# VH-VL binders against o27280: the designs that were tried, part 264

Target 1, 266 residues: o27280
Amino acid sequence: MDSMNVPEVLEIKRIVEESESVKTFIFSWDFRREVRPGQFVMVWDFRDEKPMSVSLIDPVRSEIGISIRRVGEFTDRVHGLSEGDLLGIRGPYGRGFELMGRDILLVGGGIGMAPLAALADEATARGMRVDALVAARTADELLFLDRLEAAGVNISTCTDDGSCGFKGFAHERLLTLEENHDMAAVCGPEPMMFQVMRILDERDVPAQLSLERYMKCAVGICGQCCLDDTGFRVCAEGPVFWSQELSRVREFGRYRRDPAGRRVPW
Key: E = the ipSAE of ESMFold2; O = the ipSAE of OpenDDE; V2 = 0.75 times the mean of E and O plus 0.25 times the DockQ between their complexes.

## First folded at step 11 (VH-VL)

Design U29 (framework fv_marstacimab; at its last look DockQ between E and O 0.88; V2 from the best seeds 0.79)
Fold by ESMFold2-Fast, scan of step 11:
Structure U29 (fold): chain C 266 residues (1-266), chain A 119 residues (1-119), chain B 112 residues (1-112)
Amino acid sequence: as target 1 above (266 residues)
Amino acid sequence: EVQLLESGGGLVQPGGSLRLSCAASGFTFSSYYMSWVRQAPGKGLEWVSAISKSGGYTYYADSVKGRFTISRDNSKNTLYLQMNSLRAEDTAVYYCARLDDYEYGMDVWGQGTMVTVSS
Amino acid sequence: QSVLTQPPSVSGAPGQRVTISCTGSSSNIGADYDVHWYQQLPGTAPKLLIYGNSNRPSGVPDRFSGSKSGTSASLAITGLQAEDEADYYCQSYDRSLRGSWVFGGGTKLTVL
């Protein structure tokens, strides 16, 4: 018997509009079921179930938050819900981030800032110095800046179009930052994460990266979660991986797989 | 209550191999970074290797990198050090120690196991 | 050669105060990494004596105290007793060595 494998029907307590395409849904949570940053839950709208990273963990208020980007039919339906409506929540699942040391660099792209916002809260509460590089295509797609600022995080921004902060990609901005960190955590589009990991490896910064595309496999929904050519079992160990683990995965940063298992370049 | 117990030491010839084990009890092993520290006869403490909570990230002193492999089995509460291509200068008492993930200190130490590399 | 520098030996008589220094660099103690101190009695494993620059674990007498300033740290032992005769090691973290736990060379305390 494992209470995290039984869906619990929870009332949406509060909805935060993060951007035009992103909302955070907040629920009361019983913290006898521990939740760590980097873990995810299965969100059930009574038709479909999808994995979503936990973006807020607040034991003081007894709340968790789940940030959802509108990208398809399921997320469109969930975005149509209001405070007081019900969703099924099962979990948490997956490996969370580990913390080590006195300072941490967060590098987030788009919705990838969601699990990193929860991590920023934990790192700050622990007394760590937190630097966040928040990246998006445009200023309107930068997420959680107010929350990070309220938490005391030192924020740098970059946008592809130059509408806020550095004009360029996250890895280009990172090259202009000379600060050393005891560790880093990265979440965003896989090509961005690959480039960022390369720079962190050159700087000998231990890095953890969250591969959200593998979360489906962790709960048995996707048949693509299997051993790769290194024997690495993504679904059993994810979604958070250390850079040393990802260096052994030939697929990372180069291609993904379609439903038939064929390689598709990024 | 909280205890670390090393085993696997012994006499080995140069170029040989040994595998050390460290059995942990009395605490949640998977919640801590772990390390190996050695001490040559009559000499000081030298850090050898460390491993993250999950085992996914490892650290090595330059003197052992490429020859030693640290690993852990959280289901068995056990830390390992696989030592290959052993040299006379690897002769030491090997301690396992529990790491603090914020302060980088070592709060719990084992009793040590002696490794002698000699013909 | 140790990354952190300690005197090889110090001596004192019962009741006296002794101080053991630990000198680092800008990549370890100077980078605000904490200093920890360990006591090793003859024939035994090291025991944590001071952690986080100045904190004592349960069971460590307040005769032992730690301090840190700039690139250096010190362990002070007041009211020296015969059973304090041991080797003392400082330890910190060094980011310039690809993330390494670094020890001082150790100081042998003789109680005369």
Scores: ipSAE 0.792, ipTM 0.886, lowest interface PAE 1.0, mean pLDDT 89
Fold by ESMFold2, look of step 13:
Structure U29 (fold): chain C 266 residues (1-266), chain A 119 residues (1-119), chain B 112 residues (1-112)
Amino acid sequence: as target 1 above (266 residues)
Amino acid sequence: EVQLLESGGGLVQPGGSLRLSCAASGFTFSSYYMSWVRQAPGKGLEWVSAISKSGGYTYYADSVKGRFTISRDNSKNTLYLQMNSLRAEDTAVYYCARLDDYEYGMDVWGQGTMVTVSS
Amino acid sequence: QSVLTQPPSVSGAPGQRVTISCTGSSSNIGADYDVHWYQQLPGTAPKLLIYGNSNRPSGVPDRFSGSKSGTSASLAITGLQAEDEADYYCQSYDRSLRGSWVFGGGTKLTVL
């Protein structure tokens, strides 16, 4: 039951409604199995298995939280569960975020803010100054604002429709922020991440970006999560990559892959 | 017994190449940023290069950019410095150092390896 | 010249107090990056002496102390002893140099 490769069946301890479309599912966790911000788990509903980012890492309460947006059949079924129901969890997998320096910028789009919320907790706990740019299509989809505020994070918001904060895209708001960060961490829709990475590269800010790709084994064996030109496996060498690593990847920002491995435009 | 041990120094001609190695022991190598620092004979310390924990992000002093490449192999607990297009000004003792990722200090140093670039 | 400026030498008699200055700029020490000090005995590798401006690693005597103010830092050595004769370097981080580690030029301490 301690194996990363076999799902452990866990009881849902608590469910937090983060928004109308996003819930955080909280489980008891033995932290002898280390969990780092940016790592993911495979969530099994006894029918299908999907990768999900860890959004809460709480060793004091022996809890982890997994934030899931309702976007399709699998996530609809999971959102229909209640406290006390069971899910299979295997992991954690992948390379998490590295921290460097004293000033960090977080840029999160939609559910991409989930792993960044976990990173913000770690960064603030070690005394870093944290700025977060939280983006969504509309105000109701902005995630973790109260949690970030309580942690002492300096928040900027943007929404596509202008219903909260800056009206426009995250990279447009980023151009008006102060350039005083030692590093950045970015997670969200890949087109957003591509635009943000370009700005951060021009500013010589080391950036780590968390990618999503189709995963089957999650341990680096099957090759389903590979990036075209590098042989990088998102589940093993990622999901978090440095901007210098991604500069060598042709497909980043241009297309994604479906479960059959076919190229699909963003 | 945290230790860093450099090797690979020697005498080379201008325009030549060398590869330095730094063997790490007594700590979890993959948990630390690493650095190279050099010292020309009779001169002070000069930072050369640094590398992130995974090896995915690298830093270089302007004096070595494009000529030197830092890398690491975490499975072998080894840091490397590939030095190409060597110049007389690169003559120095090269130290391997372990970096603190919050304060930016260097808490563990090797004993150094000598590189001499001379005709 | 070095990004951080140190006097090339200082001297003192046994028992005296000496200080070694380290002057930076707004992009390193003045941007509140920490200052570290290293002692290099003749023919040896540098050794961390002071980290995080003022902290001593285990085994460093309390007669060594560090401080930082504005764009400058200082290493103080009280109760000077013959074995303190060495080269001393300050070091910080500079954001304006595309993120680089920067050293002072070094100070040779002579015990008279």
Scores: ipSAE 0.613, ipTM 0.839, lowest interface PAE 1.9, mean pLDDT 89
Fold by OpenDDE, look of step 13:
Structure U29 (fold): chain C 266 residues (1-266), chain A 119 residues (1-119), chain B 112 residues (1-112)
Amino acid sequence: as target 1 above (266 residues)
Amino acid sequence: EVQLLESGGGLVQPGGSLRLSCAASGFTFSSYYMSWVRQAPGKGLEWVSAISKSGGYTYYADSVKGRFTISRDNSKNTLYLQMNSLRAEDTAVYYCARLDDYEYGMDVWGQGTMVTVSS
Amino acid sequence: QSVLTQPPSVSGAPGQRVTISCTGSSSNIGADYDVHWYQQLPGTAPKLLIYGNSNRPSGVPDRFSGSKSGTSASLAITGLQAEDEADYYCQSYDRSLRGSWVFGGGTKLTVL
């Protein structure tokens, strides 16, 4: 039940090309160590360490998957790796998603679909009806569509440029959907999540949202991922928060803190 | 054995406060939604409040919203109900119940604790 | 008033069959939420009798059965016995009430 604190060196079993900028790295996993959708692991390439959401949980194959978007030096190095190469993995950490009800809505933007894809697998395995609103800037950035479809998820797409599905943002598409759900899970750009949460609150739909913050220790001691005026640590009390919890977080959807601790706008 | 045990009931004056506790044993407490259900003397069952597994989301009946607060301490396997601004109509046996997170049923009940609001 | 409607009382002789109806609406039973039934013996806490419309927990005799159709549910008791005398409540979920667990008004079953 406890997360490991020392990175375990694991061999990359497989690499799945999700998009031009996103790869899923698959590792053998001992499922005596429980892992839940919404939890994250710290990925160590023996130079730097970054938090990454678990995007695949496969107890049948004894595998987990970590989806990584190429966005900087660390991810550039990781994307240069091949099957058979090694990475350090420690975790899992954080609070994952809770499932409830029979009908759930997933709203994901870009790489935010990573933890939601894992959640979708669990939900559908339980016999829940899953609707997913998958958003991206362009059609080629939409993630996990085939995987979600294969799992029996009802997919609605949204793209900024209209290249696939609804033209516009996720919250705009959500406004056009009248059906309510027992619960929603949301992950993506924080401005998107903020708007989506507002709509869901107005509809009295319980929602869980996965936040991203600069994270160093992952064990709640360094304070780098603390949210203003609440004391919430994204790595310990999160990264998944209920909407009722986030309603107390003033900075949510408004600003974040950079690695130096300075406030920066979204 | 799976068990819920309520405590904290008693006599209180109108406008007063009372805090109920429910001790859980025999199961993984943090894996379940929990609920409070009350029953006025000679009346039926009325749902009062519910709380998510982590405690991050709470539900309330309109009759108690703004006055009652449900919470939980998973490290202590305990459910709580803080009752403020109590009214005569809040007089009831209060039951702690374990909820199914899919079917929304209540499969485990405590014995109940009596709350009497009277001058 | 209860969101789910039950008859206030039903009665039957030993060995007979009795049914208790539970009528909801499109926002609860009609929204395909499951119906659960509880038995409350005099002076005791409620006990889950039927879950998921028609399933019996361990220890519940097969004389008890549940069904659901449309916006209504029904509890049937065959081979009525003296120990069946109790109050029975149906329960479901209603998300139109900001997410509420809803009970029927209860039915008092008397064994003649």
Scores: ipSAE 0.900, ipTM 0.951, lowest interface PAE 0.5, mean pLDDT 95
ESMFold2 (binder alone), look of step 13: mean pLDDT 92; pTM 0.946

Design U3 (framework fv_marstacimab; at its last fold request DockQ between E and O 0.83; V2 from the best seeds 0.82)
Fold by ESMFold2, fold request of step 14:
Structure U3 (fold): chain C 266 residues (1-266), chain A 119 residues (1-119), chain B 112 residues (1-112)
Amino acid sequence: as target 1 above (266 residues)
Amino acid sequence: EVQLLESGGGLVQPGGSLRLSCAASGFTFSDYYMSWVRQAPGKGLEWVSAISKSGGYTYYADSVKGRFTISRDNSKNTLYLQMNSLRAEDTAVYYCARLDDYYYGMDVWGQGTMVTVSS
Amino acid sequence: QSVLTQPPSVSGAPGQRVTISCTGSSSNIGDDYDVHWYQQLPGTAPKLLIYGNSNRPSGVPDRFSGSKSGTSASLAITGLQAEDEADYYCQSYDRSLRGSWVFGGGTKLTVL
């Protein structure tokens, strides 16, 4: 096994509380292990190992940041850790985002903003104009707003309850935004991403979508992922997909299958 | 140092098929968008097709849509153009070009390979 | 049927200044997409001469310059030399119809 695939035990250098339910854990990182926005790492707490999004890539300070939402037993344990505690990190894995042109639109729902925050840093560093639509259920759950503003990102917000910005769904807000971006990057709940992709396709905006449920597919953990309408294998080629790749998949955003093979709504 | 080398050109009958290859060297192939551009004898340059870094997004000129397929194999540093249902108007030198993803310019060109569609 | 319009030919004597125009539309040059210029010497592949409207790649002499205004761009060649005799193409990106790279019809430069 080569040395890049072996878990490395690293000290938590810093913890940033992004919200009541989301923390970013920052580690020193040797960038001979190259990392691209949209890739993920496997985080090992010496008991269990889970895929997590990279939200900060800072080669100048030799740091990476990994944003983790508290949603269950593993993430509860990790949220209980302090600076100086140890975690194992393996990776990076998966297909990252590509950049194109000068104007990029980011559309993020909840923790889906994590990989997009890393992409925003790269895009602004190379001189792109970055517009971000940041979505959540409530204002308190909007992530990375101060960081995005400091980077010069043009932020639009939407919340389900209207507590900040547009009241409603991300795709509804998108209909009121300018139509002339060179590309878009999208990450969040799959139903949101499907609706956003449809709008962007009608506008002829190339889009890349990061599908969080497919992070395990990107390392082959699912074992049998194939696209409905093509022979395209999903497990080794995500979590970031182009809209052209996903448009050939009838199941994306529309249904899942029950044990009998019947199509069932999301 | 940075080089693109096309191959696979030749004489083909109308309605036939041909597959072009472009071998890349001297740069990280997977970091670049790639393109095919053609030039009919005595005529100007005509863009044919382009492909994203991963191969997951493709672009085609209207004149070749549905007949040509661009692809790439990043493990072999090779760009491909599958040309089906060839017509006399497809007769040209075909160039492989490296795209700049910020400026949309073509900063590296191959030497070209000649495709002749004739009875 | 070039999307970008160039004069078919231009000529000049050694030492003179010549310009080559490139006119596009609101869906390409007028949509603030960059213009690039290529030199094609007889029997050779095109070579990037100017990118991003006005930038010179390494090895391109200072006497070549580019500019862009509105829906049009220009390539200027000062101190014209015999070896500048070539075909010159402009190129941009057009957002219409799912995006495409577009070239001008080419300009044959004759050095008198």
Scores: ipSAE 0.696, ipTM 0.848, lowest interface PAE 1.3, mean pLDDT 88
Fold by OpenDDE, fold request of step 14:
Structure U3 (fold): chain C 266 residues (1-266), chain A 119 residues (1-119), chain B 112 residues (1-112)
Amino acid sequence: as target 1 above (266 residues)
Amino acid sequence: EVQLLESGGGLVQPGGSLRLSCAASGFTFSDYYMSWVRQAPGKGLEWVSAISKSGGYTYYADSVKGRFTISRDNSKNTLYLQMNSLRAEDTAVYYCARLDDYYYGMDVWGQGTMVTVSS
Amino acid sequence: QSVLTQPPSVSGAPGQRVTISCTGSSSNIGDDYDVHWYQQLPGTAPKLLIYGNSNRPSGVPDRFSGSKSGTSASLAITGLQAEDEADYYCQSYDRSLRGSWVFGGGTKLTVL
């Protein structure tokens, strides 16, 4: 095995079309290199490199899956690839989710469901009861429903337009749920995560949240993904943070920094 | 062999501070929640504090909240309990215990370290 | 003052069966959290005796058994032996207390 920091050129084994804008790319994986839900890899298309969450971890098939949403030039190129094509992958990096208790609530928005889907598999395999609140703008953008259902997850959906499930945002749906859980895992748009965290904190439910920031090195050296005040590096101390940690992060839910280091609002 | 070994106990005056350590061996320390439990002389067991695997989430009993701080260094396989503003009622044997993250029980205990708060 | 209630003491003769009760509430045992039991021999640290209501860790004799029903749990010891003289504690979890691990007051078992 080569260095973890050197991209390994891997063949795309399969491509799963999750939605119009999201594809899951499946790769063979040597599980001597351990990977956990919530961790990310750097994907290299031989022109550019981007961090992507691991959405599938299958030790039986010796495979991992990376779900990618088409949002720009890099992802557009990747979405143009076919089975048998090559990508460079290095990692995994970052702190993943940890599990506690017998029942877990997953709250995901859009592509944020990618790492949560992997966590759902682990939690279910562990024997936990898994409830998932899956949010999207429209019904056709809801991700991994069949996969979650097959895993025995209790799914609740919400859409902005009401085309499926609860009409509204994830935090609004959460307010209608009376049951508390031993812990929660949250991933999606940061404004959503911010609101969800507040509700969970009020209910004294321990919560982990996966943050997204601009990353360059992925190894905690360049500082591009540092959070203001705390100095937390999303690539090293994160991307998964506990709610108690994020309570000290003032920028959370308020703004992020772009590649030039400028503050940009959500 | 799975083992927990507490240290740092001793005699301290009221209002003083003490830092306990718990050295773990024989298992992957970072895969487990950890806890502190104390027992006053001739009394029962009282849970004090708990900490998540990464250390990012902490729990405290009301009796110690604001005064005690639980932390861990996974690179050193060590659990800590910083005790400030100590009171006479904090006098106890302090045990570190490994928490089962599924059943919420404590499956491994150290032998304990005695903390005495007295003038 | 303990969240879980145990009898202060129980006694039995060698070979007899004794039971120790542990009474909780709707916010812990009644909230479907498991009950665990610990044995503490004189001058020693507690040892896990029963976990998950009725499971025995390796090395624990089968004369020890646990059960749970409603808001209460029970530890049963059959074929009581002199070496069983110890303090016994039940433990559960209570989410209504901001997430707390809660113990019973302990029961002193005397072998007559």
Scores: ipSAE 0.932, ipTM 0.962, lowest interface PAE 0.5, mean pLDDT 96
Fold by ESMFold2-Fast, scan of step 11:
Structure U3 (fold): chain C 266 residues (1-266), chain A 119 residues (1-119), chain B 112 residues (1-112)
Amino acid sequence: as target 1 above (266 residues)
Amino acid sequence: EVQLLESGGGLVQPGGSLRLSCAASGFTFSDYYMSWVRQAPGKGLEWVSAISKSGGYTYYADSVKGRFTISRDNSKNTLYLQMNSLRAEDTAVYYCARLDDYYYGMDVWGQGTMVTVSS
Amino acid sequence: QSVLTQPPSVSGAPGQRVTISCTGSSSNIGDDYDVHWYQQLPGTAPKLLIYGNSNRPSGVPDRFSGSKSGTSASLAITGLQAEDEADYYCQSYDRSLRGSWVFGGGTKLTVL
């Protein structure tokens, strides 16, 4: 509340079914508490609290949206809720995306399109040319295509199975696109982001990448969200990092750490 | 009112180091990219370095890359330029300038601080 | 030579019109990056005079105007006054130079 890290209990105004496994939960929001694309909130179902990226920021309607993929017990419970039900929300937290220049490339994989959809809205509102490369395993897992098109975004798609657009991975599709951009924003599975970052670095395109590594609490306990050589904490310094910051982190895209601190390949 | 004020200039020997500061006031410093621009005596303007709003991305002119480091402290509304391995050709007035993130222009300039590299 | 080319000097009498050109290439002005103009009075810091090709900041007289065509831009000064004696610089951005803010070499304006 106000200056404290206390969850505010909010009513679910509307639920949008984005796919078989993804829903967007929309809440009224007081924009005296500013929210930027790339920031996250802690969602509390009165049992567990989990970080979720903000996928819709609409000051005109005084609404925010939070897109949630069903992947476990918490998200399964939240997916069972209806309009009128209550959730606790605290935040926002983290640093958001920065915009620079006249054109931007968005590269999103799966649910990673959620924070990028909010960024697309901001970029188009300020007059930027927005190109989005939307990647998923199959056509039915591509997210936000209608919303992006309605916002004036130029869309390219790719699916692993070839069911929509380019057949292959995001980085393979990106190699066939030779258009330059003033900047890029990337969100999706870490191996995808690593490959995309390498290509953007080769092209001298400044890139921002959103790392949604697990975080127990927004305050940040050292060891829960640390990066290898730099000591960055996702909840305190992320989740959005510039490519220059991530290029100094040996573990990015190559391995992660288990609870014992041991390196585990992706 | 909106203002930028540089400090830290002076006389330094070749191979030496110097740290410049730029104090910002009258605007939300963290909402802007920032830049350093220099001007050698009797010569034109030359862009040196730029930094993103968060400080996470930096740009350098080829002439200073590897020797100069731009940084910022948003809690103190201050921009920095750490200059190492200074050369005679780095002698110039160094200006702090605020960058527009859409047009790539410089809308607010400081008064400049003189750096002289001489033995 | 600078990435952007300006004439080194221009002159005019009080009340006259002068124009200062700024010539770039396909990687900067021709890549649709805007041109900005700065006025530097003797012994002072540069001041933004025109931004985004043709926009004037608050407080800049309408005697100053900017335009852009293809890979080039021009600054026009009408009704010349003695106080306009200064160096004028154009500036744009070049993505092909690993992201670089590029200046013209400057034009010294003399009011005769």
Scores: ipSAE 0.779, ipTM 0.879, lowest interface PAE 1.1, mean pLDDT 88
ESMFold2, look of step 13: ipSAE 0.686; ipTM 0.850
ESMFold2 (binder alone), look of step 13: mean pLDDT 93; pTM 0.954
OpenDDE, look of step 13: ipSAE 0.892; ipTM 0.949
ESMFold2, fold request of step 14: ipSAE 0.674, 0.691; ipTM 0.848, 0.858
ESMFold2 (binder alone), fold request of step 14: mean pLDDT 93, 93, 93; pTM 0.952, 0.953, 0.950
OpenDDE, fold request of step 14: ipSAE 0.901, 0.902; ipTM 0.951, 0.951

Design U30 (framework fv_marstacimab)
Fold by ESMFold2-Fast, scan of step 11:
Structure U30 (fold): chain C 266 residues (1-266), chain A 119 residues (1-119), chain B 112 residues (1-112)
Amino acid sequence: as target 1 above (266 residues)
Amino acid sequence: EVQLLESGGGLVQPGGSLRLSCAASGFTFSSYYMSWVRQAPGKGLEWVSAISKSGGYTYYADSVKGRFTISRDNSKNTLYLQMNSLRAEDTAVYYCARLDDYFYGMDVWGQGTMVTVSS
Amino acid sequence: QSVLTQPPSVSGAPGQRVTISCTGSSSNIGADYDVHWYQQLPGTAPKLLIYGNSNRPSGVPDRFSGSKSGTSASLAITGLQAEDEADYYCQSYDRSLRGSWVFGGGTKLTVL
């Protein structure tokens, strides 16, 4: 069955302005195609196609939401669209987050809160206690606080400049929080995720981390999705990975690859 | 009808290896954590190992850590337990059990497969 | 060694009530992890009897009930019947020692 590999042209039903740089685009969705938190779709503006995490999953209203940060030419064009305009959507793709236990810690940096907001909705619907550490450079860049609060999530914030909540980085704030959760989910800049993962590993908290750079490989666009030094095909199995899987990947948190396959520091 | 069926048990000598399988049917196997539990003859239940839905996270009892490896193949609806460096005290009926991901309980059990480690 | 402590045996007459205790510690039952109970009839696999401290699966008679307080849990069986002769196991989760599913040593119930 090829239905998930052919883009469906959908009308933008509603646009929510999350911040000056982030918008959530909402589409009607047929939930005969299951969508889980942590999965992504390919968004096609009839010129370029880019992977975007699903940030809202609402079977009651038959809607999905996709949150997009304005960072380049593609996202600039998409941000210029209005309700009623059309986008191509293909998917969902990738493995999503797994839930286990009665409480969960979410650690999100910037736009990384988008897939975690969808996870928070599922976790709270299951009756889990959800603690969210929301991190950004400044208060204006903290995302989804009202939505998390409405869902009953226990929120802690931190900003690099101290404009809201704890002054400092996510991993520094994590060191001051409760030590025990049944599991954690982490999404944000890779250096942040690496530091958070090391703390959670020391505390024996099973952690799942979502890595945007592996989304492209999961849809078969990447030509160099070979086995890494640890012997597994990371890009084919993403974007969500367990800490046990990432601890075997030498590149995680240290460097990335350019289009020629060369290592470049973060 | 939800069912788990273990296989692969038998007689093996100390230091040997054995691989157990558990075939799942009647439910979406990939949506559940899975576990192995054993019971020595005339003794109580002892948890051995557990695995996440994707297979990306695994748990082991201290008594088997470094010797046993749990894995799963979601395309075949099958759970595995690779047992290496077997000892007489590993002699037991091995049960496959489905884990509840909220309560940490075991709601479905197989009938078990007997592993005997003896000279 | 079992991590959770149960009495090795309990007995009662038909129609009577028995209780089986399950004692844990601060790292399992005392950390608010739920207690589950399993019934094992002779020569058979264990069957889930009570989950989440006090919930019954479909098909389990209301003669079976569970409770939890502090670091301990209890299984109560009322209106004892001959077919209740079995081994009963409690089980919880322990977050120490890198996380583990822990069982009690088991209690043999004899219906006199």
Scores: ipSAE 0.758, ipTM 0.865, lowest interface PAE 1.1, mean pLDDT 89

